# VH-VL binders against q0aze0, part 10

Target 1, 268 residues: q0aze0
Amino acid sequence: MKIILVNNRFKENTEKKAQEIAGQLSALNVEVIIDNGLDEPYAGTVDFIMVLGGDGTMLRAARRYGQRAIPVLGVNMGTVGFLSNIEINELAEYLPLILREEYSLEARMMLEVAVFQQQSLLTRVFCLNELLLRSNSPRMLSFALEISGQKLEPYRGDGLIVSTTTGSTAYSLSAGGPIADPQLDAFIVTPVASHIINKRPLVVSPEREISLHLLEEREAIIGIDGQIKMDFGAENRVLIKRAPHPLLMVNLKAKPFFTSIDRSLQRQ

## First folded at step 7 (VH-VL)

Design A25
Fold by ESMFold2, look of step 12:
Structure A25 (fold): chain C 268 residues (1-268), chain A 123 residues (1-123), chain B 112 residues (1-112)
Amino acid sequence: as target 1 above (268 residues)
Amino acid sequence: EVQLVQSGAEVKKPGASVKVSCKASGYTFTDYAIHWVRQAPGQGLEWIGGINTYTGDTYYRRKFQGRVTMTADTSTSTVYMELSSLRSEDTAVYYCARDESYYDYLSGTFDYWGQGTLVTVSS
Amino acid sequence: DVQVTQSPSSLSASVGDRVTITCRSSQSLVYSEGNTYLSWYLHKPGKAPQLLIYDVSNRFSGVPDRFSGSGSGTDFTLTISSLQPEDFATYYCLQATHFPLTFGQGTKVEIK
């Protein structure tokens, strides 16, 4: 059995803990790969992913491994989040169940994001929470949104968020979007500081394709899960679809969504 | 308008402690970590540590471990850095700087800085 | 700790000159998905530092387009394409890929 331990580059204690866990698992004849983000993602077959950290660490794991349909367990290292299932001090209790594959899975929709320069594909990335289009200057953006080929009236403002339901509690919430039940599959499209009064957040079928491009030359940025940034200009467009595979989150311990909201949002 | 406003200059004797404040405004406080950077006379910039205002996690350079404490007060949008057991080489201008956070993720990029606080340690 | 070494320690140049400052890291600064947490700052006497470039090559909002960053892996460059009188300052690079965060020692740019 082969597992990946994903940890956080900034908190050196998580590296030490990851090494301790790797040692314990090796003693149980489990092959362990530690992913601290400094090496290329492990390319071989993996049975399980264990995320040691908060929701930000889970987002990196989802981008790196989410399309491989591998079970992913969030292990909380102190800060309560939306994506952790068990606490680090409970790990020993749950290890036997993990090794016997005695757990359920919850699917979470991901976005597939394709960025083009003119007609050429520049890059393709996946994300769990959201794509953010925003101005990279004091000036507002003027941009077009298309949903499955249907052109909406132009937008003007600081930008736009295209979020999953999982991402509804992240930047989308701060921009005035709704909290969505993550059991729903949907896009949530949330304007950022729109000058167009009737531009309300939209909830859109996951079967739609969403396209964005600028209507004027401006310096803009595309952000992915708040962690990846890309320049975006008038020669670019982005196409957003539901990703081919959802993130498969491991459920070992009941963690009701609505109780988790209260605790997690206290830090907003 | 993003602003980081620091407390005023301090004069301390060796062995004392100093507590510098950094009050944030113009943005959502918990979306950004706050780091502390100092510059001693004639020297370059030195990173001391930081605090993730969302998680409460602190990150201290080993050199300062045991002498530095950083705290955040969300209700006042203020971060504090306390440095104890002061030595003459701690004489410096201390800056706070913000770094975008997203849950436990930090970019480590300091986009806005406070005006600086001179701390002078003299016998 | 990852060491970041700037070159040169100081330089003098005339208005209009192209200025190049380098940072060399003791380890690769490449992180997940190619992210490279290398940023450049300008620091003038009596003022707070100011961000110029983040993620190697991205210009911060409002920074004049004469400033550009480049590089990969361990070798990075800040370029000022046409030096202006207001550009005299000390320039620092910062790596944040590895803990702890470390600054270069600084490069003082003086206008002749």
Scores: ipSAE 0.677, ipTM 0.860, lowest interface PAE 1.5, mean pLDDT 90
Fold by ESMFold2-Fast, scan of step 7:
Structure A25 (fold): chain C 268 residues (1-268), chain A 123 residues (1-123), chain B 112 residues (1-112)
Amino acid sequence: as target 1 above (268 residues)
Amino acid sequence: EVQLVQSGAEVKKPGASVKVSCKASGYTFTDYAIHWVRQAPGQGLEWIGGINTYTGDTYYRRKFQGRVTMTADTSTSTVYMELSSLRSEDTAVYYCARDESYYDYLSGTFDYWGQGTLVTVSS
Amino acid sequence: DVQVTQSPSSLSASVGDRVTITCRSSQSLVYSEGNTYLSWYLHKPGKAPQLLIYDVSNRFSGVPDRFSGSGSGTDFTLTISSLQPEDFATYYCLQATHFPLTFGQGTKVEIK
């Protein structure tokens, strides 16, 4: 069995714990690859992925490995989050079930984001939460949104978010988007500080294709899961689709989404 | 308007502790980590550490480990840096700076800074 | 620790001059997802540092277009195309790819 351990790049203690866990797994005849994000993603065959960290670390793992249909388990290292399933002090208890493949899987949709310059593909990335289009200057953006070839009236404002249902509690929530059950597959399209009356969040079929481009020369950026930033100008176009494969999240114990989000909102 | 406002200048004797505050306003406090950077007279900028205001995780440069403590009070949107066992070499202007975070992810970019707090350590 | 070295340590320039400052890291700053965590800051005596450029080449909001950043891997450059009176300052690069975060030693741009 071959397992990838994914850890946070800034947390030295987490790297030491990853090495300790790798040693324990090796003693059980499990081959371990440690991924701290500094190297290219491991290209070989892998049976399981353990994410040692918070939701941000899980999002990175999803971008790197989510399209490979490999079970991914979030192991909480003391960070509060929605994407972890067990705590680090429970790992020894659940490890026999992991090794015997005695767990259920929850599928979470992902976005496929393709950025073009003219007709040339510049990059193609996958993400679990959202794409954010935002101005990189004090000037507002003017941009076009197309949904499956249907051209909407122009947008004016600070930007736009295209989110998965998993991402409904991230940037989309802050911009006034709905909280969505992550078991639903849908795109949530949420405007950021729109100056146009009646530009409301949209809930759109995941089979739709969403296209964005600027209508005037502006400095803008697109952000992926809050972690990757790319320049976006009037010569650029972005195409957003449902990714070919969902992220397969390991479920070893029940985690209550609605009560967790309710408590989080009360804390704010 | 984004602002980080720091506490006033301090004069301490060697061996004492100092606690500097950094009060944030104009944004969602937990969407940004706060880092501390110092500049000793005639020297360059030196990163001390940071705190993720959402997770509570702290990151300290090794030479300050055991002497520095960073805390965050979300009810007042204030971050504190306490430096103990002060030496004359700790005389510096101390800055707080914000770093966009996304859960446990840090951008590592310091987009807005506090005005600075002069800490003088002399006998 | 990853070492970050700036050159030159200081330079003299006149208003209207093109100024180039380099930053070299002892290890690659490339993260495998295409991001490179390298930023540039302007610092004046008695004032807080301010962000100019992030992620190698992106100008921060409100920063004049005379400032530009470029580079890859271990070698990075900040360029000021036409120096203005308010640009006489010390400039710092910061790497945030590797822990601990490390600043360059600074480059002082002073009046000729």
Scores: ipSAE 0.718, ipTM 0.870, lowest interface PAE 1.3, mean pLDDT 90
Fold by OpenDDE, look of step 12:
Structure A25 (fold): chain C 268 residues (1-268), chain A 123 residues (1-123), chain B 112 residues (1-112)
Amino acid sequence: as target 1 above (268 residues)
Amino acid sequence: EVQLVQSGAEVKKPGASVKVSCKASGYTFTDYAIHWVRQAPGQGLEWIGGINTYTGDTYYRRKFQGRVTMTADTSTSTVYMELSSLRSEDTAVYYCARDESYYDYLSGTFDYWGQGTLVTVSS
Amino acid sequence: DVQVTQSPSSLSASVGDRVTITCRSSQSLVYSEGNTYLSWYLHKPGKAPQLLIYDVSNRFSGVPDRFSGSGSGTDFTLTISSLQPEDFATYYCLQATHFPLTFGQGTKVEIK
């Protein structure tokens, strides 16, 4: 068995814990790769991914490894979030189950985000939470939203969020989006400070494609999961669709979503 | 408008503690982390640590670990830095600075700064 | 810790001059997803530091276009194409790719 440990570069304790866990796993004849983000994603075949940290660390892991159909376990290390399944102090208890592959999996839809310069692909990324288009100035953006070839009325505002249902409790929520059942596959399209007061979010079928481009020369930024950002201008367009593969999140411990959201959201 | 407003100058004796506040306004408080940076007389900028206002996680430089405590009060949008066992070498202007954060992940780019708080440690 | 060394420590220049400040890190600042967490700050005595450049080459909002950043890996440069009176200050680079965050020692730009 081969396991990747993903930790947080800003959290020294996660690095130390990763080393400790690696030692323990090695003693059990498990091969371990530690990924702190400083190197390229491990390209070799692996059987399991443990994420040591919070939701941000999970998002990074999802972007790096999510398309490989590998079980991903969130191990919380003193944070509050939606994406961790067990606590670090519980790992020893659940380790035998992990090694025996005695766990359930929950498939979470991811986004495929493609950014173009005219017809040329600049970048393609897969992400678990959301794509954000926002102004890079105090001025509002004017941009076109197209859903499966249907052109909506131009948007004017600070920006737009296209989120998965997993991401519905992330930035989309702060922008006024609905809370969505993570077992549901759908896009959540949430305006950010729209010029039209109370412009409503859209819930869109995962079978559809979403396209965005600016309608005027304006500096904007594309943000992905709050961690990747890139300049976005009038000559760029972004195409968003359902990723071909979902993230396979490991469920070792029951964590009811609807009974826990109030507690988690109160911390925001 | 984004603003970070810090508490006033402090004069302390060696061995005492100081608690500096940084009140944030003009943005969603929990969307950004707050870091603390100091500058001693004649020296450069030195990173002390930071706090994630969303998760409550703290990130301290090893040098200050055990003496520094950072806290965040979401109800008042205020971050506090307490430094204990003060030494003459702790005499400096202390700045708070905003950093983009997403859950437990930080960017490490300080886009807005407080005006600074002079802390003088003298016998 | 990652050491960040600025060059020069100080320089004298006149208004209109082209000014170049370099920052060298002891390790690569390239993060795996393509990000390089290197930023530049301007600091005047008695004032709060100000962000000039982030992610190596991006100007922060409101920063004049005479300021530019470049570089990769371990070597980075801040350039002021035409020095203005308000630009006399101390400049710092900051790396945030590696924990702990570390500043360069600073470069003081003085009036010739």
Scores: ipSAE 0.520, ipTM 0.834, lowest interface PAE 1.1, mean pLDDT 93

Design B1
Fold by OpenDDE, look of step 9:
Structure B1 (fold): chain C 268 residues (1-268), chain A 121 residues (1-121), chain B 112 residues (1-112)
Amino acid sequence: as target 1 above (268 residues)
Amino acid sequence: EVQLVQSGAEVKKPGASVKVSCKASGYTFTNYWIHWVRQAPGQGLEWIGGINPSGGYTTYRRKFQGRVTMTADTSTSTVYMELSSLRSEDTAVYYCTRDYEGTYLVSPDYWGQGTLVTVSS
Amino acid sequence: DVQVTQSPSSLSASVGDRVTITCRSSQSLANSYGDTFLSWYLHKPGKAPQLLIYGISNRFSGVPDRFSGSGSGTDFTLTISSLQPEDFATYYCLQGTHQPYTFGQGTKVEIK
């Protein structure tokens, strides 16, 4: 068996824990690769991915490995979040199940985000939470939203979020979006400080495509999962689709999503 | 085939520094920690420290801290151990050894051929 | 530091003999997860050490079946069921649980 341990090199405790776990796994004759984000994603075949840390680390892992159909386990290290399944102190208990591949998987829809300049593809990214379009100045944006070719009235405001149901508890929530059942596949389109009062979020079928472009010469940025940023201008357009593959999240421990929402939110 | 090839024997004066190299081959260099172990004449094995070539993270035995420096060159798949302020007690055969990626010496499986470092006036 | 003591320091044996070497640590070598990082090595003069056993009882690849490891906590044993000519060497245990990682002082197995 070969396992990737994903941690955050900027969090020393996760690095130390990754090394410790690597030793434990090595003692069990498991091949281990540690990915702290410094290097390119490991290109070889692996059987399991263990993410050590919080939601941010999981988002990075999802972008790096989510398309490879590898089971991904979130192991929380004392942070508040929604993307971890077990706590670090529980790992020893569940390690035998992991090694025997006795676990269930939960498929989580990801976004495929393509950014174009004219007809040229600039970048394509898969992400677990959301795409954010926002102004890079104190001025509001004017931008066009199209859903499956249907042109909506122009949006005016600070920006727009296109989120997965997984991402509904992330930035979309802060922007006033609905909390969605992670077992659903859907896009959540949440305006950010729209000039139109009571502009409502949209829940959109994952079978549809969403496109965004600016209607005026303004400086904007595209944000992905709060970790990737790129400039976005009038010559650019973004196309959002359901990713062809979901993230396969390992479910070792039952996690009551709805009963834990209030508790999790109160800690923020 | 996994191989660790070390640099040749060194003769140094007290107070000098020595830098021993360990070139790795036959496996993904950045996936495994490299540790250094020495054996003084008539003595047992002693762990000095280790380095993760992926990122260069190091851990040293306290007695060597401030005097030992381990580095890794991923372009040449080579790990270096530099020991400064040499004393006669540092005379030993120095080994590099591979272990699974991790801090703990779980199962150092492959070893270099050893490098004799002699410190004498 | 964790002290690791081997017993005996040396022994004389003949080909075919059963040989037992003990390694004792000053504290438990089990970590918080219950894993124990105790390894055994064979070392011949002029050669690099060779891994025999890791994780108390796991034989490394290519290691003959006559080598076995056992133990828990602070007491560990390497057993050679039937000593062969190539087995005359110095043996070391290594604890890799606690820093600094430490070797036993060694057990020299000599021909009788």
Scores: ipSAE 0.000, ipTM 0.448, lowest interface PAE 15.6, mean pLDDT 90

Design B22
Fold by OpenDDE, look of step 9:
Structure B22 (fold): chain C 268 residues (1-268), chain A 121 residues (1-121), chain B 112 residues (1-112)
Amino acid sequence: as target 1 above (268 residues)
Amino acid sequence: EVQLVQSGAEVKKPGASVKVSCKASGYTFTNYWIHWVRQAPGQGLEWIGGINPTGGYTTYRRKFQGRVTMTADTSTSTVYMELSSLRSEDTAVYYCTRDYEGTYLVSPDYWGQGTLVTVSS
Amino acid sequence: DVQVTQSPSSLSASVGDRVTITCRSSQSLANSYGNTFLSWYLHKPGKAPQLLIYGISNRFSGVPDRFSGSGSGTDFTLTISSLQPEDFATYYCLQGTHQPYTFGQGTKVEIK
């Protein structure tokens, strides 16, 4: 068996824990690769991915490995979040199940985000939570939203979020979006400080495509999962689709989503 | 079945460049590093470098840095190794090989058939 | 660079013989996480090298049981329990733990 341990090099506690776990797994004749984000994603075949840390680490892991159809386990290390399944102190208990591949999987839809300049593809990214378009100045943006070729009225505001249902408890929530069942596949389109009062979020079928472009010369940025940032101008276009592969999240421990929402949000 | 098929033999003059191709099949191309190894006549095996087809990240042996370039074409599942400023000492059979580990931790498993590169005046 | 030295450089053996080849590295091949990337290869003239053993002691797919690997740290051994006609070749160890990755100089197994 081969396992990737994903941690954050900027958090020393996660690195130390990764080394410790790697040692334990090695003693059990498990091959271990540690990914702290410093190097390129591990390219070889693996059987399991273990994410040590919080939601941010999981998001990074999802972007790096999500398209490879590898089981991904979130192991929380004392943070508040929605993307971890077990606590670090529970790992020893569940390790035998992991090694025997006795666990269930939950498929979580990801976004495929393509950013163009004219007709040229600049970048393509898969992400678990959301794409954010926002102004890079104190002025509002004017931008066009199209859904499956249907042109909506121009949006005016600070920006727009296109989120997965997984991402519904992330930035979309802060922007006034609905909390969605993570077992549901859908896009959530949430305006950010729209000039139209009570501009309603849209829940969109994952079968549709979403496109965004600016209607005027303004400085904007594209944000992905709150971790990737790129400049976005009038010459750019973003196309959002459902990713061809979901993230396969490991479910070792029953974690009721809805009963934990209030507790999790209260701690933030 | 995993297969690595390399381009044919090359004859070059000193100072020239050579580009050897390695076409992969039978597995997900982007899921494994490809490394290059050579064997000069009467010598042992020597690691040259490796490339991650995902993103094209490369690592080279220091002695080849500045002279070797590895690239990957995901559309054709082909990796290329270009070696410039050729010397007589570069005469060797060059092998591409898939890395079982698929990282900087090298464990090549499947190999191409080899490409003879001859450098002579 | 990590030096890898094989012994012997060559040996003569007969079919059915037990053959042992050693590989010594100038430093431990175990990384900080306990992984050791020591592999053994069989190479015949005009053919591509073939992986025999990876991770010290793991037989690659299709490799006969007569091949085995052992060792730890800096000392490793490839053993052929009963040499077969097809086993006459040059054998190489490879350390893949430290860059640059290095092969042993090879051990040629010849027919006695």
Scores: ipSAE 0.000, ipTM 0.462, lowest interface PAE 10.8, mean pLDDT 90

Design B46
Fold by OpenDDE, look of step 9:
Structure B46 (fold): chain C 268 residues (1-268), chain A 121 residues (1-121), chain B 112 residues (1-112)
Amino acid sequence: as target 1 above (268 residues)
Amino acid sequence: EVQLVQSGAEVKKPGASVKVSCKASGYTFTNYWIHWVRQAPGQGLEWIGGINPSGGYTDYRRKFQGRVTMTADTSTSTVYMELSSLRSEDTAVYYCTRDYEGTYLVSPDYWGQGTLVTVSS
Amino acid sequence: DVQVTQSPSSLSASVGDRVTITCRSSQSLANSYGNTFLSWYLHKPGKAPQLLIYGISNRFSGVPDRFSGSGSGTDFTLTISSLQPEDFATYYCLQGTHQPYTFGQGTKVEIK
């Protein structure tokens, strides 16, 4: 068996823990690759991914490995979040199940985000939470939103979020979006400080495609999962689709989503 | 209060099957593994296997693999153990028990009252 | 399989006596994370087993102070500092570290 341990190089405690766990797994004849985000994603075949840390680390892991159909286990290290399944102190107890591949999987829809310059593809990214279009100035943006070729009325505001149901408890929530059941597949389109008072978020079928572009010469930015940032201008276009593969999240321990919402949100 | 209540005594012929139930209450059913342990007359305690009610995944002792089936009904908070191809050696009191840590078998804490299964010609 | 052996198999004691039961495993019960899953149970005929000690030395809720557990690696001990009338029973140790999980053969504590 080969396992990737994903940690955060900027969090010393996660690095130390990854090394400890790697040693323990090696003693059990498990091959271990440590990915702290410094290098490119490991390209070899692996059987399992353990994410050590919080939601941010999981988001990075999802972007790096999500389309490879590898089970991903979130192991919380004392942080608040929605994407971890067990605590670090529980890992020893569940390790036999992991090694025997006796666990359930929960498929989480991801976004495929393509950014274009004219007709040329600049970048394609798969992400677990959301795409953000935001003004890079104190002024509002005017931008066009199309859903499956249907042109909506131009949007005016600070920006727009397109989120998965997983991402519904992330930035979308802060912007006034609904909390969605992670077991649903859907896009959540949440305006950010819209010129239209009480502009309602949209819940959109995952079968649809979403496109965004600016209607005026202004500076904007694209944000992905709050970790990737790029400049966005009038010559750029964004196309958002459902990713062809979901993230396969390991479910070793029951974690009631709805009963944990208040507790998790209060600690953020 | 945590409680595990098992079904009543069973009398079976060799070759038959028996299905014992264990109804759990007083805690979140899906958060804890349930294990089955038996005691034959004059013998000690023997672990049979366990089930995670969250997803229904099971772990059986090798000697029982192929003969034992454990299932969980979350709607009724009930775990079942079915043992087939019964032999006289299967005569025992069968217990369901919850794991103390709420994980895989570590330290069972609460136990059912036991179910006597008698296999005789 | 990990072998778990209790000693003695049986003993006779009087109320007020200090009783010691040992449990030995064929290999260390500490896992790779340093956790040891050794538990002690009290079992009376016609009743369900009762957890006394978990994790070598932790008393379960409601268990009297006269019960204590100790040990490490492969050698573990259950001690009853002053035997009470209700303590006459069969005691079992359980290792929950290695598959398959196994009980000791039991120690019957009888009245002298």
Scores: ipSAE 0.000, ipTM 0.441, lowest interface PAE 15.9, mean pLDDT 90

Design B50
Fold by OpenDDE, second read of step 8:
Structure B50 (fold): chain C 268 residues (1-268), chain A 121 residues (1-121), chain B 112 residues (1-112)
Amino acid sequence: as target 1 above (268 residues)
Amino acid sequence: EVQLVQSGAEVKKPGASVKVSCKASGYTFTNYWIHWVRQAPGQGLEWIGGINPSGGYTTYRRKFQGRVTMTADTSTSTVYMELSSLRSEDTAVYYCTRDYEGTYLVSPDYWGQGTLVTVSS
Amino acid sequence: DVQVTQSPSSLSASVGDRVTITCRSSQSLANYYGDTFLSWYLHKPGKAPQLLIYGISNRFSGVPDRFSGSGSGTDFTLTISSLQPEDFATYYCLQGTHQPYTFGQGTKVEIK
């Protein structure tokens, strides 16, 4: 068996922990690749991805490996989040199940985000949580939102979030978006400080496409999962679709989503 | 082995332009951002901007907006930084450096050897 | 812009000494997901900067274990447990969380 360990290099002592776990796995005759993000994603075939850290680490792992249909296990390292399945101190207990591949998988929809300069593609990113369009100044943005070719009324506000159902408990939630069942595939379009006080979030079919562009020359940014940031101007367009592949999240431990919502939210 | 090799030292007059190159090797060129950082004499390090060789997307520090242009040639795995309207304050050693994961200057790991650009009348 | 202040600006030390450099930012360097893009670099004249620590406390490949990083939020520390002759250089912290990305002003470690 070959396992990739993805550690959170943006927090303390993540490399040390990854090496420790790698040693444990190696002692069990498991081939281990450690991915701390400084190198290119491992291109070889692997059987399992273990994410050591919080939601941020999972998001990075999803972007790096989500397209490869590899089981991804979130192992929490004492942080608050929604994307980990087991705790680091539980790893030893569940390791036999991992090695025997005795676990279930939960498919989570990802976004395909394409950013254009005129007709030229600048970048394409797959992400697990959300795309954020936000003003880079104290002034509101004016932008066009189009859903499957249907042009909505021009939007005015600080920004807009297009989130997966997985991302519904992330930034979208902070912006007043609904909590969505992660087993549901859908876009959640959440306004950020709309000039219309009661501007409501939209729940959109994953079969639709969402496009955004500015209606005036303003400084804006595109944020992806809070880990990728791009300047965004009047010459840019963003197209959001359902990613062609879902993230396959490992479910070793029963973690009831709805019963844990209140607990998780209280900790934030 | 990852390497970034920069072009040689430049001497320019005020108002002129300079174009520094950074040739990358030892990794997949389009998978990593290249950022530029400079150090003026007796000063610290200053981030200038970055480019994604995949697509050519750029982000610049505001103070350099309008004067700096970064480009990438995927066929030669080379990134270029052009700085125009040079002034004496632009005298510095310019470094290219590799980074990953979007426009965030997360943890540049490999650096070029630096290119001294001297602006003097 | 996020201000990053290192302390001290310079220090004199001897081989074998414990050296501590601090970096303070004007605002938290943790993003929405708690990721903190704080790195430490060693820079010698005429050479390219070298990454020492990334993500607050992770040593880059090949970096001796005498280098360590710690901190959170706005306060970060680079520690050299036992200064070696090759460690005399200028050290910089870098915040990569907020644009524009900014370095500390540097800490020059000189031989006593």
Scores: ipSAE 0.040, ipTM 0.642, lowest interface PAE 3.6, mean pLDDT 91

